# VHH binders against p46559, part 45

Target 1, 369 residues: p46559
Amino acid sequence: MTAIEKFFTEKSPDSEQVLLKVIELGIDFLGGEWKNVDKSQVNVSRVHGGQSNHMFHVTSSTSATPYLLRIHRQPPSQVFTDTVNLAIFSERGLGPKLYGFFEGGRMEEFLPSKTFDVNDVLVPENSRKIGAIFPLYHSINVPVSKSRRCVHLMREWLNGYESLGGGDYEILPTTVNYSDHPKSVSIKDLNHEIDNFEKWSTEIFEHTLVFSHNDLASTNILELNSTKELVLIDWEFGTYNWRGFDLAMHLSETAIDYRVPFPPGIKMNGDLIDNPPNIQIFCEAYVEADKKLKNRSPSDPTAEVKALIQECQFFWPLTNLFWALSAMKHSLLKFENGVDLDVQARDRLAVYFHLKPRSQKIYEELSKK
Key: E = the ipSAE of ESMFold2; O = the ipSAE of OpenDDE; V2 = 0.75 times the mean of E and O plus 0.25 times the DockQ between their complexes.

## First folded at step 24 (VHH; framework vhh_7xy4_2)

Design ee3 (at its last look DockQ between E and O 0.46; V2 from the best seeds 0.00; counts 0 for: pae E 4.4 > 2)
Fold by OpenDDE, look of step 24:
Structure ee3 (fold): chain B 369 residues (1-369), chain A 123 residues (1-123)
Amino acid sequence: as target 1 above (369 residues)
Amino acid sequence: QLQLVESGGGLVQPGGSLRLSCAASGFTFSEYYMAWVRQPHGKGLEYIATIDSSGDWTYYSDSVKGRFTISRDNAKNTLYLQMNSLKPEDTAMYYCAKGTWTEGLTKWRFDHKGQGTQVTVSS
């Protein structure tokens, strides 16, 4: 725990120390408007939502600009990536403004908004809206490595798992009822799976490389109160990937409910996994928005939508493998995030192996063209 | 006023069975996850079974998996725990717990539990 994290977590938000600290921060990063703010005029309230950060809404009874104070709980590398991405988006008006950053935290624009939940993202109209905004983000040119980060992370996590003493992993699904998976997988087996998908993806989808969010769960979507526009947040995994991976990531997350207040803290819906209800409208919206953005005339929208759906379906299992590997590693570290990571890992692996044959079939079909 | 009232506990021999009930009132029962938790004497609380609002999805701890069954009747606002093949290790105070969800929580939690019903498994 960093000093700043300790400071803000151990002290009450209404404590004099906290009030003075947020004034100090206001002065340092927002300037003169905070200089005359008295502690009696300041309100600090904890904002709930992000598991990876401590967040506080800082306001005053003056004209001083309110702000969101984010105290990081994430590894430094993720903090760096997230902050850089936020900075870029801030300048481009694609997210909250970044007011400043410091060791262990940052100050950003508070956006009055609703954070989506798992039900929100299943609403067809919301799915359409989300599909329509993706092209905007995917069109951004970010000066970072164009390597597919998902592959690197999977290998990194798997290596980490092994280094922590992990061995063969038994697949015992809990929240899903799939049975078409191996009883267990070795590290070698998992590496083989990564290699195959890397190969397939590189051969048939390399041209779809875009800057990607790679973690667009419902909780990373804000609906602005004022305009009802959607804003994507939490870009800690923001890197270049195949377009389909990013889209599939979101779609796959719509089938997962983390609002389980008891063990295991996660519930996957097999029906939604097998038959995602909004994939059509989501992809239609994407294609339409993308064409508009690129000023292209529709040639064969139906075919394009079909192709995009296929692309999403291809990457769907890979998103599950991705998080399974993460969960495997972090489980060994006894990471606590409200989810039983072993259950998550097992269930996601079960989903992966259940859906993998479809991906392979898609590869075979597209590789012949 | 929110109330959870457990019943059905008692003394049973190893290998025996009990069925616990929890009568819920004071909230919309059908909208919440429910759980059974137990506390052996001198030990901490253990989550042993979870059920979603519909009753279609359940989860069990390894300690009770295959032996216990959690169910609910939303029309009756009642939660059940069928306990089979009871072991001495199952001796505990059993509580019905109402789930609560706040985004960003890093720990499982309930906002209410009953007074509990004692289950004693002994020869």
Scores: ipSAE 0.725, ipTM 0.909, lowest interface PAE 0.5, mean pLDDT 93
Fold by ESMFold2, look of step 24:
Structure ee3 (fold): chain B 369 residues (1-369), chain A 123 residues (1-123)
Amino acid sequence: as target 1 above (369 residues)
Amino acid sequence: QLQLVESGGGLVQPGGSLRLSCAASGFTFSEYYMAWVRQPHGKGLEYIATIDSSGDWTYYSDSVKGRFTISRDNAKNTLYLQMNSLKPEDTAMYYCAKGTWTEGLTKWRFDHKGQGTQVTVSS
């Protein structure tokens, strides 16, 4: 645990030491208007969040700029990608402003906002807004490795699972009713699945390589109270990837209900698993926004939308395999996030094998076989 | 005036069966997820089964899956737990719990409020 985490863990947010510390941070990173703020004018309130950060909303009764204080609970190397990506997108107006960073934490813009849930995502007007955002960040040249893809992280998780003593994994679906999957899978079987999808994706979709969010679930979408504009957060999985994975990840999350009380804290909606009701509107908005951004006219807009839907369908099972591998590893770490990770892994593996034949058929069609 | 009243516990031999009931009042029962949880003597609370508001979706912990069945009757405001193939490790105080939004934690959680019903499985 860092010195800064220890400080904010051991002291109450309303203690004199914390009030003086947040004034010091305000002066250091935001400058002069914090210089004349007295501790009696400061409010620090804890913002509830995940297990990765302690978060505090820091305000004053003056005109000094309020800020969100994020104190990391994990080693600095694990937050590196998130901080770099936040800085890049902050400068382009696609995320909260980054005010500063320091050992063990950062300061960022507090955005008075509503966090979306799956019901908000499925509202047709919201689906259009979300679909239009993807081309904006897909068009940015981010100065990170272009060879690192979703499959790299999947292999890291699978290696981590093995290193923690994991072995053959029994597929026992809990919230879905599929039976067309193997009884169990070995680590070798799972590496084979990753290798196959990487081969298929590279052969057919390498031209679609873009910087991707890779985790655009509803909870990472904020609607600003003031303007009703949408802002994306939580870029920690950002990397270059096939755009269809990024789109399919967002769409596949509409079938997943996290508002279930823990345990299990998660439920998959079988009616939505492979075709969310918003896919047409979402893909139409993507194609229209991409056309405008690139100053092009589509050759056949209806055909482009149909092709994009097919692209999403191809990547759909891979998004389930991606999170299944994460859940398998983190279940062995006994990571606490309000979701039963074995339920998630089992259900997502069942969904992966159920949908994989569709992806194979799409690959065969597009490879002219 | 929310109330959850558990009943149906008792002493039973290993391999036996027991049916627990939970009478609910003071809230619109049919709108909430419900659960059974248990607490063995001197140990922490263990969640064992969950059912959605309509009764069509259920979840079971691995320790009871295949042996226990959660169900509900929304017309009678009653939650049930059918317990079959009972084992000594099933010995615990059993509580029914209501899904509730915990504003301070911004999460849905199960909250138990009844006195519970004791289940004892021994030879």
Scores: ipSAE 0.159, ipTM 0.641, lowest interface PAE 4.4, mean pLDDT 86
ESMFold2 (binder alone), look of step 24: mean pLDDT 83; pTM 0.849

